# VH-VL binders against Large ribosomal subunit protein uL10m (mRpL10): the designs that were tried, part 90

Target 1, 224 residues: Large ribosomal subunit protein uL10m (mRpL10), of Drosophila melanogaster (Fruit fly) (q9vpl3)
Amino acid sequence: RGKINIQRPKAPHYERARVVAVTQPKYPELPKAKSCFKTRAERTQQQQENPYNEIIAREVRNWLDHSRLVAFFHLSSITADDIFRVRVQLHKQNLHLKSYGSKIIEQAVKNTRYEAIVPLFHSNHCIVFSPDPEKTAALLRIVRRVPQMVLLGGIVEETMLSRNQLVAYAQMPGLHAVQAQLVQTLSQAPGHLIQQLQAHQNSFVQVLDVHAKNQMNEETPKST
Key: E = the ipSAE of ESMFold2; O = the ipSAE of OpenDDE; V2 = 0.75 times the mean of E and O plus 0.25 times the DockQ between their complexes.

## First folded at step 5 (VH-VL)

Design y39 (from q35 with heavy chain W103F; framework fv_anetumab; at its last look DockQ between E and O 0.21; V2 from the best seeds 0.00; counts 0 for: pae O 2.8 > 2, placed apart)
Fold by OpenDDE, look of step 6:
Structure y39 (fold): chain C 224 residues (1-224), chain A 119 residues (1-119), chain B 111 residues (1-111)
Amino acid sequence: as target 1 above (224 residues)
Amino acid sequence: QVELVQSGAEVKKPGESLKISCKGSGYSFTDYWIGWVRQAPGKGLEWMGIIYPGDSDTRYSPSFQGQVTISADKSISTAYLQWSSLKASDTAMYYCARSFYDFTELDYWGQGTLVTVSS
Amino acid sequence: DIALTQPASVSGSPGQSITISCTGTSSDVGGYNYVSWYQQHPGKAPKLMIYDVSNRPSGVSNRFSGSKSGNTASLTISGLQAEDEADYYCSSYDSSSTPYVFGGGTKLTVL
């Protein structure tokens, strides 16, 4: 009696095979969970026809127009949870992290002064907006914790800056600190001037006194 | 100049409640985190927790979760550390310190508050 | 308690250079560049000496420097002075358990 190979059952007789084929419960194909992985192409195509793209583009423009600090980041393999965490932390500093499709960005900046930023958005990206340019240092400090966020460049006070320029900007003393230093320096200047003027006057008076004393001594005739 | 000023030394009995304070000045109190660090006598530094006064986001070390309460009053630029029931093991120096971002360096420290719990 | 490992004590003579190590794991020191060093004199609050592995705050002497290799961070004090005698603590962000962790501390004695 031939050992029934359980791993490779002999194909049933054609009649049995037919019956088995017909009696196999047709499990409703679980709706193929539309693999959240819409190919970049599919995502791009769906973005073109969406009336919402115009609305989003307007939003992007509004952000750009009202922000004094804009930073552009490349995103590499970052989880939603990580993004959320960073977003919350940035928000606490009045930094607003947004992510838009490349097409939306292109549409938003078309025929604007921001058109030069389009090449930065060929890959996964995010943008951080802030009304406060003084938050540049804070921004850079926060994103250092996120290796998946790579700084590409930014806009500060309507000036486009490279990555290195942004870093340099962040290292500069704040405007208020500089102003305070100026005020201190200016407040000290009059005192120093007065001291210098007084020193010269005092020196002059001393020289005159010495001269007067010497003249008095010469006029006293030695009464032989 | 950035300064953190803590409340004075406390001598308490076991079972008593306590609330100590840390007042910040010279900076925007709501833009920085305030952390609390414990140092038992002759021991090292222990991170207890941290609060962001701007929105009262509070995070605790697992070792201190449920043991203490960290709070802040942004109107007076003050952070608090409190116990509902003190233990002898709570005897320590407690420091508040400023952090720019959670879990980063503590750049400015208070002078410390010594808490002594003895029967 | 997951703590960063530091030597209990280090000693050196005036003018010498000493190094204090801080060893962690890939979830803390090895994983992030958020290592800080604190100096604490007896009866005083800790003082930040190094942040982000190698950066010095304003007012900190250039004799203090920090570095990291793998899971080990190091604080180097050059030109050792009597005033450097203190306890030194390292700290790091920790992603695995405690968000912020201190080392056990190192007592530096200037001989």
Scores: ipSAE 0.195, ipTM 0.648, lowest interface PAE 2.8, mean pLDDT 85
Fold by ESMFold2-Fast, scan of step 5:
Structure y39 (fold): chain C 224 residues (1-224), chain A 119 residues (1-119), chain B 111 residues (1-111)
Amino acid sequence: as target 1 above (224 residues)
Amino acid sequence: QVELVQSGAEVKKPGESLKISCKGSGYSFTDYWIGWVRQAPGKGLEWMGIIYPGDSDTRYSPSFQGQVTISADKSISTAYLQWSSLKASDTAMYYCARSFYDFTELDYWGQGTLVTVSS
Amino acid sequence: DIALTQPASVSGSPGQSITISCTGTSSDVGGYNYVSWYQQHPGKAPKLMIYDVSNRPSGVSNRFSGSKSGNTASLTISGLQAEDEADYYCSSYDSSSTPYVFGGGTKLTVL
């Protein structure tokens, strides 16, 4: 694609950067962090802590702390133009699509109430944040048209919800219904919920692996 | 119930300006796009452009870029289509319609505004 | 533009099934599952009949169904009735210079 689109990709990027800058606490800049990463040696056996990662981890913690809705997705291969269009539609509904490396997410949530989510991010992923939990229905409506984004689960009002619970939450009309659903969820074992989220991710990966195998073996739809 | 109500028919001369309206009701106006569709007499549907009232993000069909201006006033749930200088070729029925997604389905339509430009 | 091709007219008798085709390219119909179909009776605004290739809005008869194969989308009307006589337009998202495109329209006559 690479062409200047009538969608004007720069406008949503500008709005997104501006919102992030306004809503986040100020981070002190590191005087000379960037020059260390210009060598080819960094692409090999280097395993040491990176100050840049800690800055981004603080950004992730800020998003988690200031979002009343957080949704986790597995992300399959998608073109830059297609994901940008999705990001624009999400931004219109005050939904902010972010992608961070698994190590950065681990650093961000270590020793926090969110630490249990780390296993969800061992494959390709993205996260949607919003200060407005009423936007859950809008989120699901938008991602329904994006088969590359598979909902794994989320956090609503600091309560972890499975995919099915988040879908049910989206169908509820108001505060009383929301509180009833959250009370039901709070009675469940947290380990059970995380296992359900991981199972959905693993099931999706298994489906992709089976389809890839069938394609490579050139099997007919009838036989597969 | 969702409704889009458009302004009444207009009869104009070439060179005159015109602004027609489309008022939404029964839904959250700022959560949906409003698109404009032209239909010349006896012809098919032609996409003109779309606006998101929540932030006034506006996109035009290449055929209509610079020919018309699309705007919206979210305080009164109204979208507008305007011409600075009408041409006889602008004679058509103009529809507004809403969409949750940009450039996809138009789920509710206004009744249409007939614009006649004669010289 | 002329990107989506529909037959100018189709006809059928009550109780029959008819199909209207809508042919584009890989940048519109072939590339995306964002095909919609609209019904327009004379003197009336269009009505959404099908969206996302095969989905029906609430209130649309199950006699209307949509499908897609390659660069061609199809609207099928089963159990044809007199009130189905109308103009039908397909539309699709277009990833090229035109972000949205309509078909030329098909006049359905119920004989």
Scores: ipSAE 0.633, ipTM 0.820, lowest interface PAE 1.4, mean pLDDT 80
Fold by ESMFold2, look of step 6:
Structure y39 (fold): chain C 224 residues (1-224), chain A 119 residues (1-119), chain B 111 residues (1-111)
Amino acid sequence: as target 1 above (224 residues)
Amino acid sequence: QVELVQSGAEVKKPGESLKISCKGSGYSFTDYWIGWVRQAPGKGLEWMGIIYPGDSDTRYSPSFQGQVTISADKSISTAYLQWSSLKASDTAMYYCARSFYDFTELDYWGQGTLVTVSS
Amino acid sequence: DIALTQPASVSGSPGQSITISCTGTSSDVGGYNYVSWYQQHPGKAPKLMIYDVSNRPSGVSNRFSGSKSGNTASLTISGLQAEDEADYYCSSYDSSSTPYVFGGGTKLTVL
């Protein structure tokens, strides 16, 4: 039952330790620096003309080159505590949650087949990388609990998949044998896949544009 | 086919140590949390703590922090609950259960281990 | 010092619907959609009946449904059957410090 060691606290030092823990906690990782949303996005946007951008773009290229699974999400408002919990849970499944500015992504994928993904990053976003494409089902299961993360699509074994294709991929039995067949089939229609990603992104942008125009009552000149 | 098999019932005296086990099979043991739940005779369920065997991340209910030790040996797909010094109030049924998340969502349960502590 | 409050007992006749409540705070039931319900027959391990407020695992009858409003989650059992007689526990994630994550339990009696 009771804890003998703490049943009679030594008030001076115990109170100091409790006050310091409450008022000035030492985090192993800073909450603001750990957040991959507003704070990181604001910093990345301000750094778009900065030599540091090439270092970050190399990081993105390394993730893309070493990840057999990449998933793209639109990100709604979410607390720092909630996204931290999601990141930890993803990390336990070898799924790595990241966010980068659109200019960094554009620089990272320039002159590659992945240039088509750049428009996905013009709004609030996050990316999940993994070396393990079999973790697609685990990813979708985790994100099911996170309505703030809306799946847009992904890349599996260097093949771009729409949202529906990625969900279907995650449900396939015998993933390894079927993965080879799926990659071959999708590679035969690359133009259709790009059009589907662009159409979904355009529909999403149109929804956001309607919301912005409704808020502004269309007083701003159109320049898009 | 997912199964959690716990060690057998224990009868102990106050002050003795005890380590009970929970062996998981039919799934990837390192990809799921194992939680321990206490049920005193005629009482409700109490969350004790949870471990992620893949990296040994262990979290305790405040009521049980420092009272028990939760551990796992991933090489034999087994989680453990142990006491260094049992009390009569530790008499209870102890369940292990699996969770994909680090929250209270326990989808598969062991059969339970009855621990009786009496003089 | 249980964090989640359930009625001690509820009863109903076969074919009726009954509801079991689970009341917490804004730091648990009210703040998150991570509420689960467990059924426990005498001498048996608990069984997960509902997760994430309203989802049923495979193999759980659609007579069981879950919901929440504010700080209160509810388990509804429709078409009550004798086999439903058991103890029912809710659980929730809690963002604050608390020593308990289960409700106190509700004994359902089928008359």
Scores: ipSAE 0.566, ipTM 0.792, lowest interface PAE 2.0, mean pLDDT 79
ESMFold2 (binder alone), look of step 6: mean pLDDT 91; pTM 0.931

Design y50 (from q8 with heavy chain Y102F; framework fv_anetumab; at its last look DockQ between E and O 0.01; V2 from the best seeds 0.00; counts 0 for: pae E 17.8 > 2, placed apart)
Fold by OpenDDE, look of step 6:
Structure y50 (fold): chain C 224 residues (1-224), chain A 119 residues (1-119), chain B 111 residues (1-111)
Amino acid sequence: as target 1 above (224 residues)
Amino acid sequence: QVELVQSGAEVKKPGESLKISCKGSGYSFTDYWIGWVRQAPGKGLEWMGIIYPGDSDTRYSPSFQGQVTISADKSISTAYLQWSSLKASDTAMYYCARSEYFWTELDYWGQGTLVTVSS
Amino acid sequence: DIALTQPASVSGSPGQSITISCTGTSSDVGGYNYVSWYQQHPGKAPKLMIYDVSNRPSGVSNRFSGSKSGNTASLTISGLQAEDEADYYCSSYDSSSTPYVFGGGTKLTVL
């Protein structure tokens, strides 16, 4: 009696095969979650057709128009937890961390002065918005401790800045500090001028005094 | 210079309430976090929680959640740790410390407050 | 209680180099570069010695250095001195449970 190979059963007789085929329970195919097999391209296309994309695009424009500081970051292997953590800290400084899809950004900035930023959004990115350009230093201080956030550049006071320019900007004294320094410098200027004028006058008087003394000494007749 | 000064040693009985303080100076008190760390006698450091005085955002270790209350008064640059009802097991040294962010190092520490709870 | 694992004690002679290890998981030491080391002398408050794995605060001796490999951070003290005798604690950000976690501490004895 041939060893029944349970791993490779012999094909049944054709009649038996027919009966087995007909008697096999047809289980309804579980709806394949279509979402799991959508290519990135398909997902992106579906996002484009979303009526909410226009709303989000408007939101992005609104942020751009009302922000005096905008910073663009590349996100490298960052987790949701990381983003949340950073978001909370940034928010405490009135810095608003947002993430948008590249297509949304494209739609938002199309035919606007911000169109030049589109190339920055080819990968995972986030944007930080602030109404206060003086918060640039605070922003950079925070993100310095987050290696997953890589600064790409930004917009300050309607001027596009490179990464290096933003860093340099952050190192500058605040407007008020500069103003204070200017006021201080200006307040000292009159004093210095007066001092210089007085110095010249004093020097002149001294020279005259010496001259007068010398003349008096020459006029004193040697009483023989 | 950055300095954290804590309140003096406390001797209490079980069931009593206690509030200890940590006063910061030499920096912007509202821009940094203040954490609390417990150290039982002969034991290691235990992180209890942390507060951001600028908006009173407070975070607790799960082990200390509901056991203590952390608060801050930014007007006087002071953080607080308080118990509603002390236990003998609360006997420990308590440190406050400054952190730039709630996930970063504690860079400046107070001198510690010894709390002794005995019947 | 989820704590970072440190050796209970290490010892060395003056002038030697010693290393203290701190082992965690991928949710703390292995996942982030927010590892710090603290020195605590008896009856004193802890002092920050290393932050962000390998950075030294101002005023800390260059004899102290930090590194990390995988889930293990290390504190190295070179040129061991009598004053280095203390307890050392590692700490890390922890994404899984507490925002911040300490190691169990290591007692360093200078022989």
Scores: ipSAE 0.748, ipTM 0.881, lowest interface PAE 0.8, mean pLDDT 88
Fold by ESMFold2-Fast, scan of step 5:
Structure y50 (fold): chain C 224 residues (1-224), chain A 119 residues (1-119), chain B 111 residues (1-111)
Amino acid sequence: as target 1 above (224 residues)
Amino acid sequence: QVELVQSGAEVKKPGESLKISCKGSGYSFTDYWIGWVRQAPGKGLEWMGIIYPGDSDTRYSPSFQGQVTISADKSISTAYLQWSSLKASDTAMYYCARSEYFWTELDYWGQGTLVTVSS
Amino acid sequence: DIALTQPASVSGSPGQSITISCTGTSSDVGGYNYVSWYQQHPGKAPKLMIYDVSNRPSGVSNRFSGSKSGNTASLTISGLQAEDEADYYCSSYDSSSTPYVFGGGTKLTVL
């Protein structure tokens, strides 16, 4: 009995404690030299980003740059077990659910073409990435059965799409060429958008001109 | 259009092996889960397990884990439920049913396969 | 091992309304809106009547409605008809031990 009692008080945590001890070289020495008063600007400049945050921000940028489909979601009242359930089903469709802190996302997209997404992450959120934009329809079918996930918008073929535009893209025919052409039309490339808007504008003006002429002809009776 | 067709009734002796089938048609078989539900004579429905045919991901009820094997052959749109050694207590009607996701409802059901194990 | 709790039987007369309860825990009925109801006539496969607590599949009469309060879901059948006589089963997603669980079933008798 005594022997068993002696063995049980021994904890095998000493190895972990040793690792923590050697990775904790800091003592309460002067962490910042108090040689003189620092200006407010100097204090602001001294706030270094955590190296961990920069590494993760780089990972987020790589996902954004190498995924042809990116979808942004708000999360409400969802547990880790619930998100794991959804993650498993998404993974079967080559859809990768990731969650990152809002500051890491801001750091990742700062000074990039994706900076506009930052306001979407003011509360609980997640992002779904895929190399395959044809999976947009599959993504929306899955999310339709997860009420805690609310679609905010996304990026398809490097083009920012609103929620309604992303839903419209998902409902298009299964012809890859047709979908790619539409994404190109929805892109912020000025040449194509301006040409299409001008063409539609000219067609509309022609319709109005024909209508106006028909109205004039109907209103112009000739009577002796 | 959507249809699940199950194999015919089986009469077996204790200790024999058995494999029953459920063939899906009228939809993309690999995009839906197939669940198996048991109903002993005069008793209620018991959920046994579910499989995703696209990658054979299977989930079992604790009551049936190790008692049965669920599998699927996506090339012929067929799911299977099998026993290595039947018991008299396995006598029941077995239903297969489709689910969009493993957390959602069973929306289309097979006609059932009656398995009778007698000694 | 634990099924959702339903009354063994309920009864009503033609034209009346009846309600069948389905009680679980916070890991199933109470925690999620993935409650379904199935109707089974003798010798037939079950038929989905309600999903996601209160939604009806196409072809299901609007006399069937579903609701949930806390850990208890309810199926209400209004304007009872003879053909409603059947066994009714509730089911729910279960996050704790299994992805899916059935209730014990309720036999509805139309008097």
Scores: ipSAE 0.638, ipTM 0.825, lowest interface PAE 1.4, mean pLDDT 80
Fold by ESMFold2, look of step 6:
Structure y50 (fold): chain C 224 residues (1-224), chain A 119 residues (1-119), chain B 111 residues (1-111)
Amino acid sequence: as target 1 above (224 residues)
Amino acid sequence: QVELVQSGAEVKKPGESLKISCKGSGYSFTDYWIGWVRQAPGKGLEWMGIIYPGDSDTRYSPSFQGQVTISADKSISTAYLQWSSLKASDTAMYYCARSEYFWTELDYWGQGTLVTVSS
Amino acid sequence: DIALTQPASVSGSPGQSITISCTGTSSDVGGYNYVSWYQQHPGKAPKLMIYDVSNRPSGVSNRFSGSKSGNTASLTISGLQAEDEADYYCSSYDSSSTPYVFGGGTKLTVL
């Protein structure tokens, strides 16, 4: 609520939320000193016309806006216990593992510089956010032991980097001025980055489809 | 209902210390950021920095880093702006203002504290 | 320290519409939707008029509207009234070095 501590909101009943949102004004009128406080509540309620998507989209937008390191991964099948262990290891390094639906990502980046990343979220994915770009090496070290997480690329200091560029960035000494200058010189147009990421994603999806198994849905996922 | 009440005007000499205050009421003080904004006479607004009183997370503008200290006492719902050694160039109006996040709008403002530093 | 660019002054007659511009870069106005506008009357604290580019807080007249295109945000005041005479500041989140910046301010004169 108070800073980059993104929270998951509770879901309202769809039909009730739609009826309530239709009756609410988008731009409430003055007169009160508490107007912005109620405006924030109205801002949330106006967005509830599309269930929780608008609230979660602001969460994604805030993470993207305030993380100096963002890494995109394709996520293969992984147990809840294994992903939890990875999340804990990453959190110890100020690295925050998140997953969002493609619809929410589309909403979050609409009309922003990051619109080009939307195609990456058509398949199963996860994202790692951090305010600390110097933690890139620690991120890659942790995920090397997790073959289910396949690096697609990332954003460092608002510059989109391919997989190879991000790996190269992580291998540099921890001098921030040098790292920032190199990232600037290695930058590519967003279109080229997206093409490269889409190629990796398509190849990976094809391999996964060949090895996919039907699920019976009768077993609990946590019994391992 | 939401109010930010600042301490009164100050007249100081160069080299003196000063701590001005901003008391928040009518809301959950620890759930919002408090920012400080300077306005020199006849000039525009300058963002100085911001604090989250809940955990004292503090962010400064590069122009003011090391020049001032921002702090808060959540037990009395009060934020502070402090100088260890005032300069004549610190003469300005100082506002506190509330924000939900450190990157969002400043929705409620204090009345301002005029600080005058002259020999 | 690096302020968003606003015109130093604008003027208009009662009943007309005026627009105040706020030009930044891709690191602030162009890259994010956290643009706000503040009104400041002489001797008074600033007051929030617009947030998130185009949203009005409760209690702000619908004569005030906001928009942006590219790196430029705009505040439009329709049906100009004498009490609109004030200084107006834009602000934005800035991803480069400072997390928040103000514009230089615009003095609105109602003729």
Scores: ipSAE 0.000, ipTM 0.425, lowest interface PAE 17.8, mean pLDDT 76
ESMFold2 (binder alone), look of step 6: mean pLDDT 93; pTM 0.950

